# Ledger of designs, part 11: VH-VL binders against Putative bifunctional riboflavin kinase/FMN adenylyltransferase (ribF)

Target 1, 179 residues: Putative bifunctional riboflavin kinase/FMN adenylyltransferase (ribF), of Geobacillus thermodenitrificans (a4it50)
Amino acid sequence: MKVHEANQGLTLPGSVVAIGAFDGVHQGHQAVLRQAVERSRQLGVESVAYTIDPPPRCRFQGSRMLTTLQEKLDRFAVLGLNHAVVAHFDERYAARRVDAFIRELTALNPREVIVGQDFRFGRNREGDVALLRRHFPVRIVQTVCCADGQRISSTRIRELIERGEWEQSTVLLGWPLSS

## First folded at step 20 (VH-VL)

Design b1 (from z3 with light chain T94L)
Fold by ESMFold2, look of step 20:
Structure b1 (fold): chain C 179 residues (1-179), chain A 117 residues (1-117), chain B 107 residues (1-107)
Amino acid sequence: as target 1 above (179 residues)
Amino acid sequence: QVQLQQWGAGLLKPSETLSLTCAVYGGSISYYYWSWIRQPPGKGLEWIGYIWHSGTTDYNPSLKSRVTISVDTSKNQFSLKLNSVTAADTAVYYCARDWGLYAFDYWGQGSLVTVSS
Amino acid sequence: DIQMTQSPTSLSASVGDRVTITCRASQGIRSWLAWYQQKPEKAPKSLIYKASSLQSGVPSRFSGSGSGTDFTLTISSLQPEDFATYYCLQYDELPWTFGQGTRLEIK
């Protein structure tokens, strides 16, 4: 897996791009990322995880990160991603015009862009799925639930960890605890 | 094809407010940035600022304290106000579509604004 | 602010000549440079975006090249309608800034 900074101008002849903070790379994220890998193979192009570090929730809301950047990247590699594009999330990045993001995606020549429901980007969250669809084919992924029917989310996993519910948090996360 | 048509006051006294409006035809104002640019007679071009269809703006620091750009998406129009004008603000003012892939690809015809000395 | 410096400031040429105009940025702008043509009393017309891509309807005798800080606009065989002032624009980093212009005059 090749790792790039977003500002390095990666260009590809074609891609499938999954976009998200992917904090923890929990089972819901894994479903998205595996779909990106499978779609890229079906289309004969490379898979890309476009990710933000640190996650916006951690930067703006003080939420605990579930993984370091390197742990997140290692998990992307295990899932079979060809590339990771890492955007440093800070005040400058959050203030960018929406077309800065469109430029970065355009350089990747995406055959599909995969995002979660209510995905937003750019200054004042002015970029939305409707804007993306003007430029790229977009697939929206829905929330993944575990066997008991509860939503898998980084927030729920953080709550379980803070309560010391390690076994349940590991089940939702889908990765062994690090030693 | 997208067409920009602009209008507004052309002769001002010092300290007055410049006000121009740009209407967009043949396309929606949504999902693009819209900029104002000016050109003093015989001189080069200066970017003034942009607006997104949500109302978010950014301005050239050289003018930021005096400039306001507004948008009315229901009329498919955006406008420029420049306060406290002086003779140095005499220029042809252009509206333009502004997009990070294509730069300024559509321009209004220009409005000459003259500020008396 | 990123300063854009064009050279030459003015140029005299004949129909059929090959003309090259350069633009230098005070810092790297990757390839986010556009070229405009402006005739007297008219709005600028887009020629080139992203350093080398021709805008729709622009004749193939126009070409752009460069990246980083140094860029060129070339007219391979000058036509009568090409006598105008040419501007570069960087649109990599706000505020957007133009070069000072190059006047291309008939010899």
Scores: ipSAE 0.800, ipTM 0.904, lowest interface PAE 0.8, mean pLDDT 91
Fold by ESMFold2, look of step 22:
Structure b1 (fold): chain C 179 residues (1-179), chain A 117 residues (1-117), chain B 107 residues (1-107)
Amino acid sequence: as target 1 above (179 residues)
Amino acid sequence: QVQLQQWGAGLLKPSETLSLTCAVYGGSISYYYWSWIRQPPGKGLEWIGYIWHSGTTDYNPSLKSRVTISVDTSKNQFSLKLNSVTAADTAVYYCARDWGLYAFDYWGQGSLVTVSS
Amino acid sequence: DIQMTQSPTSLSASVGDRVTITCRASQGIRSWLAWYQQKPEKAPKSLIYKASSLQSGVPSRFSGSGSGTDFTLTISSLQPEDFATYYCLQYDELPWTFGQGTRLEIK
């Protein structure tokens, strides 16, 4: 797997791009990432995970990261991604116009962009799936729930860890805990 | 094909407010930035500011204290107000579509605004 | 603010000439540069975007090149309708800024 910074200007002749913070690469994230790998093979192009570091919730809300960046990247590699593009999330990045992100994606020539249902980007979160669909084919992957119907999320996993529910948190995460 | 048509008063006295409107035809105002640009007679072009269809704006620092750009998505229009004008504000004012892939690809016809005594 | 310097500020040329206009940015702007043509009493017309991409309906005698800080507009064989003022625009970093213009006159 090759790792790139978003500002390096990676250019591909074609791709399938999964986008997200992917903190922890939990089972919900794995559904998105596996779809990207599967679709890229079907279309004969390379798979890309476009990820944010640190996750916005960790930067703005003080939430604990479930993984280091390197642990997240190692998990992408286990899942079979060809590339990871890492965007460094800071105040300058958060203030960008939505078309800055569109420029970056355009360079990857995505045949398909895969996102979660609540995906937003750009200044004031003004970029949305409708905007992406004006420029690229977009697939939305539904929220993954556990057997009791609760959503698998980084927030839920952090709560289980804080309560000392190690076995449950590991099941939802799908990896050994980092701490 | 997208077409921009602009209008507003062309002759002002010092201290008045410049007010221009731009209507967008052949396309939606949504999902683009919309900019105002001005050009003093015989001079170069200066970007004034933009608006996103949500109402979010950014302005050239040189004008920020006097400029307001507004959008009305139901009318497919956006507008410029420039307060407290002086003779230095005499220019042709243009509206334009603003997008990070194509720059300013569609322009209004221009409105000459003259500030007199 | 990124300053855009055009060269020359004015030039005279004959129909059929090859004309080159340069635009230099005060810092790197990658390829986010556009070229505009403006005739008297008319709005600017888009010629080139992203340094080298020709806008729809623009004759192929126009071409753009460059990246980083140095950019060039070329007219390969000047036609009578090409006498105008030409502007570059950087649209990499706000505020968007134009070059001072290059006035192309008939000789």
Scores: ipSAE 0.775, ipTM 0.886, lowest interface PAE 0.8, mean pLDDT 91
Fold by OpenDDE, look of step 20:
Structure b1 (fold): chain C 179 residues (1-179), chain A 117 residues (1-117), chain B 107 residues (1-107)
Amino acid sequence: as target 1 above (179 residues)
Amino acid sequence: QVQLQQWGAGLLKPSETLSLTCAVYGGSISYYYWSWIRQPPGKGLEWIGYIWHSGTTDYNPSLKSRVTISVDTSKNQFSLKLNSVTAADTAVYYCARDWGLYAFDYWGQGSLVTVSS
Amino acid sequence: DIQMTQSPTSLSASVGDRVTITCRASQGIRSWLAWYQQKPEKAPKSLIYKASSLQSGVPSRFSGSGSGTDFTLTISSLQPEDFATYYCLQYDELPWTFGQGTRLEIK
C-alpha cells in the first residue's frame, strides 16, 4: 500500500475512495473499507482510503485515540487498500471549504466514493452525502451493529475500554487492543 | 441558466452603510458559495468575501471589520453591507457564484456605488 | 496574502496576432488559477479555470497553461472582439486575489 499526504499531488486515472477518520479501524470501518476494495476490483481501478489524523474527537475533545496512524495504515494494508491518503486534522483543515475537499477528491477521479451514513466534511461539517453526490457516485455502507443491537462505533469502543471491558472492546474492534 | 441580478443604492455619503442585494435566478442558492467583488474606477478587482447558503462567511482581511454578507434562502438572495464608507469604497460592486472548481463562473451586472460628500 | 503579478500591464496588437499574457504568483498555487476577460462597463467573463480548462462557450483560440507559480494566457489569433482587459485570479488560498490586469489594445 502506498501512503500519501493529502493535497500532495496524488492523481489517479480512476479509483474507489473510502473516506473516514477510521479510528480503530473497527468492524464498522472494515465494512466500508472492504467494500471499497471489492468495488475497486470490480471496476478495475485502485482503492483509496482517505483518512483524517488525528481523529476530530481526539484533536478537539481530547478523546482517547484507539489506534496510532501507523497501526491504522497497517490495518488498511491488511484489508487490501492500494492507497492511503492521510490528511492532517487541525484547525486549518477543519476550516476548509467544502469545495476544497471536492477539489481534492476530484484528483483521484473517483468512480465511486464510499462513506458511512453520518458522513460530514468541510467547515462546520457543512458538507454531506447529498453534496458529495452532486459530484461523485456515492455509496453509503449500512451501519454495523453489536450483538446487543447498538451501532459499532469508536465512541462505544472507547467507553468499553474505559470501563475495563477488554474482551468486548476487542471483539468490536476486530483487532487486538492497541497499547 | 444561472443569472445574477443585483440592486442597491448607488450614492452614499461618508460614514454611511453600503447595502447591496443579489438575486439568483435559474438555479438554487444552495450548494454553492456566493461572493462579492469590487472594482474601483479604472482599477483592478478585489474580492470582498463569500457566504455559504447556511450563512457561513469569510471576508477579505482588508475589509473584515466593516463587511457583513448575509443570505436569504427563502428568497434565493444574498446581500452585502459595508459600514463606514469613505471615498476609497467608491467602486463597481459585483456579486458572483463562487465554486472551488470554477472560481467565479457567473456574475451580476455590477452596481456602481459612489461615496461623495 | 498571495500576490498575483501580471505582465505586461498593457500591450498593443493587431487582429490575427498571437498574444501571450503572463501571471506570476508569490507562492505556489498548484493549478487553481483562472483567467477573466473584461470589457468596459461589463462584468468580468470567465475564460479559463484550473489553469488550462476552457470555460464553456469560450472560443478555442483562448488557452491557458502553467502550474505552481507561473501561468500563461494565450490568444492564438486575435479577433476584434478580444480587445479588452484580462485578469488572472488565484483561488488556491484565501483571500482570493487578482492580478492587476492586462489591457489589450488595438495597434
Scores: ipSAE 0.895, ipTM 0.941, lowest interface PAE 0.5, mean pLDDT 95
Fold by ESMFold2, fold request of step 23:
Structure b1 (fold): chain C 179 residues (1-179), chain A 117 residues (1-117), chain B 107 residues (1-107)
Amino acid sequence: as target 1 above (179 residues)
Amino acid sequence: QVQLQQWGAGLLKPSETLSLTCAVYGGSISYYYWSWIRQPPGKGLEWIGYIWHSGTTDYNPSLKSRVTISVDTSKNQFSLKLNSVTAADTAVYYCARDWGLYAFDYWGQGSLVTVSS
Amino acid sequence: DIQMTQSPTSLSASVGDRVTITCRASQGIRSWLAWYQQKPEKAPKSLIYKASSLQSGVPSRFSGSGSGTDFTLTISSLQPEDFATYYCLQYDELPWTFGQGTRLEIK
């Protein structure tokens, strides 16, 4: 897997791009990322995980990161992604015009962009799926639930860890907890 | 084809407020940035500021304290106000569509605004 | 602010000549540079975006090149209708800034 900084630019002849913070690369994230890998193989193009570091929740709200950046990248590699594009998430990145992100995606020539249903980007969170669909084919990944019907999310996993519910947090995460 | 038409008063006295409106035809105002640019007679071009269809703006620091850009999506229009004008604000003012892939790809016809000295 | 410096400030050429105009940015702007043509009493007209991409409807005699800080606009065979002032624009970082212009005179 090749790792790129977003500001150094990656240009591809075609891709399937999954976008997210992917903190922890939990089982919901794995569903998205596996779909990106599968679609890229079907379309004969490369798969890309576009991710930010640190995750927005951790940067703006003080939430604990579930993985280091290197742990997240290692998990992407296990899942079979061809590329990871890493953007440094800070106040400047969060304040960018929405078209800054569109530029970065355009360079990847995405045949498909895969996002969660609540995906937002750019200043004042003004970038949305409707905007993405004006420029790219977009697939929204459905919410993934555990067997008891609860949503799998990084927030839920952090809450379980804070309560000391290690076994349930590991089940939702799908990887060993960070040492 | 997207077309921009602009209008507003062309002669002002010092301290008055410049006010221009730009209407967008052949396309929606939504999902683009919309900018104002000015050009003093015989001189170069200066970006004034932009607006997103949600109302979010950003302005050239050189003008920020005096400029307001507004949008009315129901009329497919956006506008410029520049307060406290002086003779230095005499220029042709342009509205333009503003997008990070294509820069300013569609321009209004221009409005000469003259501020008496 | 990123300063854009054009050279030359004025240039004279004959019909059929190859003409080049340069634009230098005070810091790297990757390839986010556009070129505009402006005739007297008219709005600027888009020629080139993203340093080298030709705008729709622009004659193929116009081309752009460069990245980083140094950019060129080339007219491969000057025509009488190409008399105009040419501006570069950086649109990498706000505020957007234009070069000072290059006046092309047909001699």
Scores: ipSAE 0.790, ipTM 0.897, lowest interface PAE 0.8, mean pLDDT 91

Design b1 (from z3 with light chain T94L)
Fold by OpenDDE, look of step 22:
Structure b1 (fold): chain C 179 residues (1-179), chain A 117 residues (1-117), chain B 107 residues (1-107)
Amino acid sequence: as target 1 above (179 residues)
Amino acid sequence: QVQLQQWGAGLLKPSETLSLTCAVYGGSISYYYWSWIRQPPGKGLEWIGYIWHSGTTDYNPSLKSRVTISVDTSKNQFSLKLNSVTAADTAVYYCARDWGLYAFDYWGQGSLVTVSS
Amino acid sequence: DIQMTQSPTSLSASVGDRVTITCRASQGIRSWLAWYQQKPEKAPKSLIYKASSLQSGVPSRFSGSGSGTDFTLTISSLQPEDFATYYCLQYDELPWTFGQGTRLEIK
């Protein structure tokens, strides 16, 4: 897998792009990423994971980071992604216009963009799936739930870890945390 | 085909407030940025600021303290106010659609605003 | 702010001539450079976006090239309707900034 910095000139003739913070690369994230890989193979294009580091919640709310960037990238590679684009999430990035993100994605010539149901982007989270769909074919991956019917989320995993419930957190992650 | 039409007072005295409005036709104001640009007589172009359809703005630092851009989605319009005008603010003011790939792709017809005592 | 410097400030040419206008940015702007044509008493008209992409409806005699800091607008064969003032615009980093303009006059 090739790793790129955001806005550093990566251009592709075609791609399938999965977008998200992907903190923890838990089962829900894996579903998104696996679908990106699968679709890219079906379409004969390369797969891209566009990710943000650190996660917004960690940067602004002080939440626990579930995975380091390297751990995240290692998981992307295991899942078969051809490219990872990493955006450094800071005040400057958070202040970007939505069209800055759109034109960044345009360079990847997305055949499909795969995101979660509540995906937002750009300054004040003003960009939504509807905006993306004005420019790219967008696929929304259905929420992955655990056995009890609850949504698998980074927030829930953080809570489990904070409570010392390591077995449950590992189940939701789908892989053991290294730290 | 998107079309912008603008209007507002053309003659002002120093210290007054410039007020211009731009209406968007042939398309929705939603999901685009909208900018104001001005051009003093015989001079170049200066970007004033932009607004997102939800109201988020950013202004040129050179004018930030005096500029307010607003949007009325119900009327498909956005407006410019410039406070405490001086002769240096005499210019043709343009509204334009502002988008990251195309920059300013659609323009209003321009409004001459003259500031004189 | 990013400064945009156009050259020349003014240019005289004849119909049929090949005309070149340059724009230099004070820092790298990648390909986020646009070219505009403005005629007297009219709003600017978009010619080129993203340094080299021709705006819809613009004659093919217009072309743009360059990346980074140095950009060029070329008119391969000047037509009577092409006499106007031309501006470059960087839209890579706020605030957006224009070049000072190039006035293209008939010789």
Scores: ipSAE 0.893, ipTM 0.942, lowest interface PAE 0.5, mean pLDDT 95
Fold by OpenDDE, last read:
Structure b1 (fold): chain C 179 residues (1-179), chain A 117 residues (1-117), chain B 107 residues (1-107)
Amino acid sequence: as target 1 above (179 residues)
Amino acid sequence: QVQLQQWGAGLLKPSETLSLTCAVYGGSISYYYWSWIRQPPGKGLEWIGYIWHSGTTDYNPSLKSRVTISVDTSKNQFSLKLNSVTAADTAVYYCARDWGLYAFDYWGQGSLVTVSS
Amino acid sequence: DIQMTQSPTSLSASVGDRVTITCRASQGIRSWLAWYQQKPEKAPKSLIYKASSLQSGVPSRFSGSGSGTDFTLTISSLQPEDFATYYCLQYDELPWTFGQGTRLEIK
């Protein structure tokens, strides 16, 4: 897998792009990423994981980071992604217009963009899936739930870890957490 | 096809507030940025600021302290206010659709605002 | 702010002439440059966006080229309706800024 910094000149003739913070790369994230790899193969294009680091909740809310960037990238590689694009998430990035993000994606010539539910982007999270669909074909991956019917989320995993529920957190992640 | 129509007062005295409105026809104001641009007589163009349909704005630093752009999604309109005008603010003011892939692709007809003592 | 410098400030040409207008940015703006045509007492009209993409409805005699800092608008064969003032616009970084304009007049 090739790793790229956002806006550093990566251009592709076509791609399938999965977008998300992917903190923890838990089972829900894996569903999105696996879908990107599968669709890219079906369409005969390369797959891209577009991610931001640190995660917004970590940057602005002081939440615990579940995975390091390197750990995240390693997981992307294991899942078969051809490219990872990493955007440094700070106040500057968060202040970008929604069309700045659309510009950035355009360089990847997305045949399909894959996101999770409730995906937002741009300044004040003003960009939504409806906006994205005006420019790209967008596939929304449904939320992955545990056996008990509860949603798998980074927030839930953080809570479990904070409570010392290591076994449960590992189940939701789908892989052992290193730290 | 999107069309922009402007209106507002054209003659002001110094220190008054400029007020212009732009209405969008043939399309929704949603999911686009909308900008104001001005052009003094016989001079070039100056970008004033933009607004997102939800109300988020950004202004040219040269005018930021005096400019307010607002939006009314229910009327499919957005407006410009410029406080404390001087003769230097005499210009034709344009509203325009502002999108990063296409720049300013649709323009209003322009509104001449003259500031005179 | 990014400064846009057009050249020339004024140009005299005849119908049928090939006309070239240049625009230079004070810093790299990638391909986020647009060209506009403005006739007297009219609003600017979009000609080119993203440096080289022709706006819908614009005659093919208009073309744009360049990237980074140097850009060019070309009219391959000037027509009577092309006499106007032309502006470049950078929309890479806020605030958006225009060139000072190029007045194209009849020789």
Scores: ipSAE 0.910, ipTM 0.950, lowest interface PAE 0.5, mean pLDDT 96

Design b6 (from z3 with light chain R30H)
Fold by ESMFold2, look of step 21:
Structure b6 (fold): chain C 179 residues (1-179), chain A 117 residues (1-117), chain B 107 residues (1-107)
Amino acid sequence: as target 1 above (179 residues)
Amino acid sequence: QVQLQQWGAGLLKPSETLSLTCAVYGGSISYYYWSWIRQPPGKGLEWIGYIWHSGTTDYNPSLKSRVTISVDTSKNQFSLKLNSVTAADTAVYYCARDWGLYAFDYWGQGSLVTVSS
Amino acid sequence: DIQMTQSPTSLSASVGDRVTITCRASQGIHSWLAWYQQKPEKAPKSLIYKASSLQSGVPSRFSGSGSGTDFTLTISSLQPEDFATYYCLQYDETPWTFGQGTRLEIK
């Protein structure tokens, strides 16, 4: 797997791009990332995880990251991603015009862009899925739930860890807990 | 195809407020930035500022204390106000569509604004 | 602010000539440079975006090249309708800034 920083100019002849913070790369994230890998193979193009570091909730809300950046990237590699594009999330990045993100995606020539239902980007969260669909084929993925119907989320996993519910947190995460 | 039509008063006295409106035809104002650019007679082009359809703006620092750009999405229009004009503000003013892939790809016809002495 | 410097300021040429206009940015702008043609009493017309991509409807005798700080507009064989003023624009970071223009004249 090759790792790139955003704005370093990765250009591909075609791709499937999954976008997210992917903190912890929990089982819900894994479902999305596996779909990206599968679709890229079907289309004969490369798979890309476009990820934000640190996750916005960790930066603005003080939430503890479930993984370091390197641990997240290692997990992407295990899942079979061809590329990871890492965007450094800071106040400058959050203030960018929406077309800065569109420029980065355009260079990847995505045959499909995979995002969550409430995906937003750019200054004042002005970018949305409708904007993305003007430029790219976009697939919205539903949040994956565990067998009991509860959403698998980084927030839920952090809560379980804080309560000492190690067995359940590991089940939702799908990886051993970070040391 | 997208067309921009602009209008507003063309003759002003010093200290008055310049006011121009740009209407967008053949496309929606949503999901693009919209800019104003000016050109003094015989001179080059100067970007004034842009607006997103949400109302978010950014202005050229040289003008930001005097400029206001606004948008009315229900009319598919955006506008420029420039306060406290002087003779130095005499120029042809253009509205344009502003997008990070294509730059300014559609322009209004231009409005000559003359500020008398 | 990113300053854009065009060269030359003025250029005389004949129909059929190959001409080259350059534009230099005061800092790297990647490839976010556009070229415009402007005739008297008309709005600028888009020629080139992203340094080298032709705008739709623009004849193939126009081409752009460069990245970083140094950019070139080339007209391979001038036609009578090409005599105009040409501007570069950087659209990498606000404020968007134009070069001072290059006036291309007959003779």
Scores: ipSAE 0.780, ipTM 0.887, lowest interface PAE 0.8, mean pLDDT 91
Fold by OpenDDE, look of step 21:
Structure b6 (fold): chain C 179 residues (1-179), chain A 117 residues (1-117), chain B 107 residues (1-107)
Amino acid sequence: as target 1 above (179 residues)
Amino acid sequence: QVQLQQWGAGLLKPSETLSLTCAVYGGSISYYYWSWIRQPPGKGLEWIGYIWHSGTTDYNPSLKSRVTISVDTSKNQFSLKLNSVTAADTAVYYCARDWGLYAFDYWGQGSLVTVSS
Amino acid sequence: DIQMTQSPTSLSASVGDRVTITCRASQGIHSWLAWYQQKPEKAPKSLIYKASSLQSGVPSRFSGSGSGTDFTLTISSLQPEDFATYYCLQYDETPWTFGQGTRLEIK
């Protein structure tokens, strides 16, 4: 897998792009990423994971980071992604216009963009799936739930870890906790 | 095809407020940025500011304290107000569609605003 | 702010000539550079976006090149309707900033 920094001129003739913070690369994230890989193979293009580091909640709200950048990239590689684009999340990035993100994606010539149901982007989170669909074919991956019917989320995993629920958190992650 | 038409008062006295409006035809104002640009007679172009269709704005620091850009989605229009004008604000003012890939791709016809005592 | 230095300020040429206009940014702007043509008492017209992409409806004699800090607009064979003022624009970082312009006049 090739790793790229965001806005550094990566261009592709075609791609399937999965977008998200992917903190923890938990079961829900894996569903999105696996879908990207599968669709890229079906369409005969390369797969891209566009991710943000550190996660916004970690950067500005002090939330616990579930996965280091290197661990995240390693997992992407295991899942079969051809490219990872990493955006350094700071105040500058947070202040970026929604169309700056759109033009960045345009360079990847997305045949399909894959996101979660509640995906938002750009300054003040003004960008949504509806905006993306104006420019790209967008696939929304259904929420992945655990056995008890609850949504798998980074927030829930953080909560479990804070409570010392190591086994449950590991199950939701789908891989061992980083030590 | 998108077309922009603008209007407003062309002659002002110092300390008055400049007010211009730009109407968008042939397309929706939604899901685009909209900018104002000005050009003093015989001089170059200066970006004033932009507005997102929901109302989020950003202004040129050189004019930020005096500029207000607003949008009316129901009328498919956006407007510019510039307070406390001086002779230095004499210029042709343009509205434009502002999109990150294409920059300013559609322009209004321009409005000459002259500030004189 | 990013300063855009455009050269030359003025240029005299004849029909059929090859014309080159340069724009330099005070810092790297990747490829987010646009070129505009402006005729007297008219709004600017978009020619090039993203440094080298030709805007729809623009003749192929216009071309843009460059990345980073140095950019060029080229008119391969000047036509009578091409005499105008040209501006570069960086739209990588706000505030958006224009070059000071190049006036292209008949020799």
Scores: ipSAE 0.841, ipTM 0.923, lowest interface PAE 0.6, mean pLDDT 95

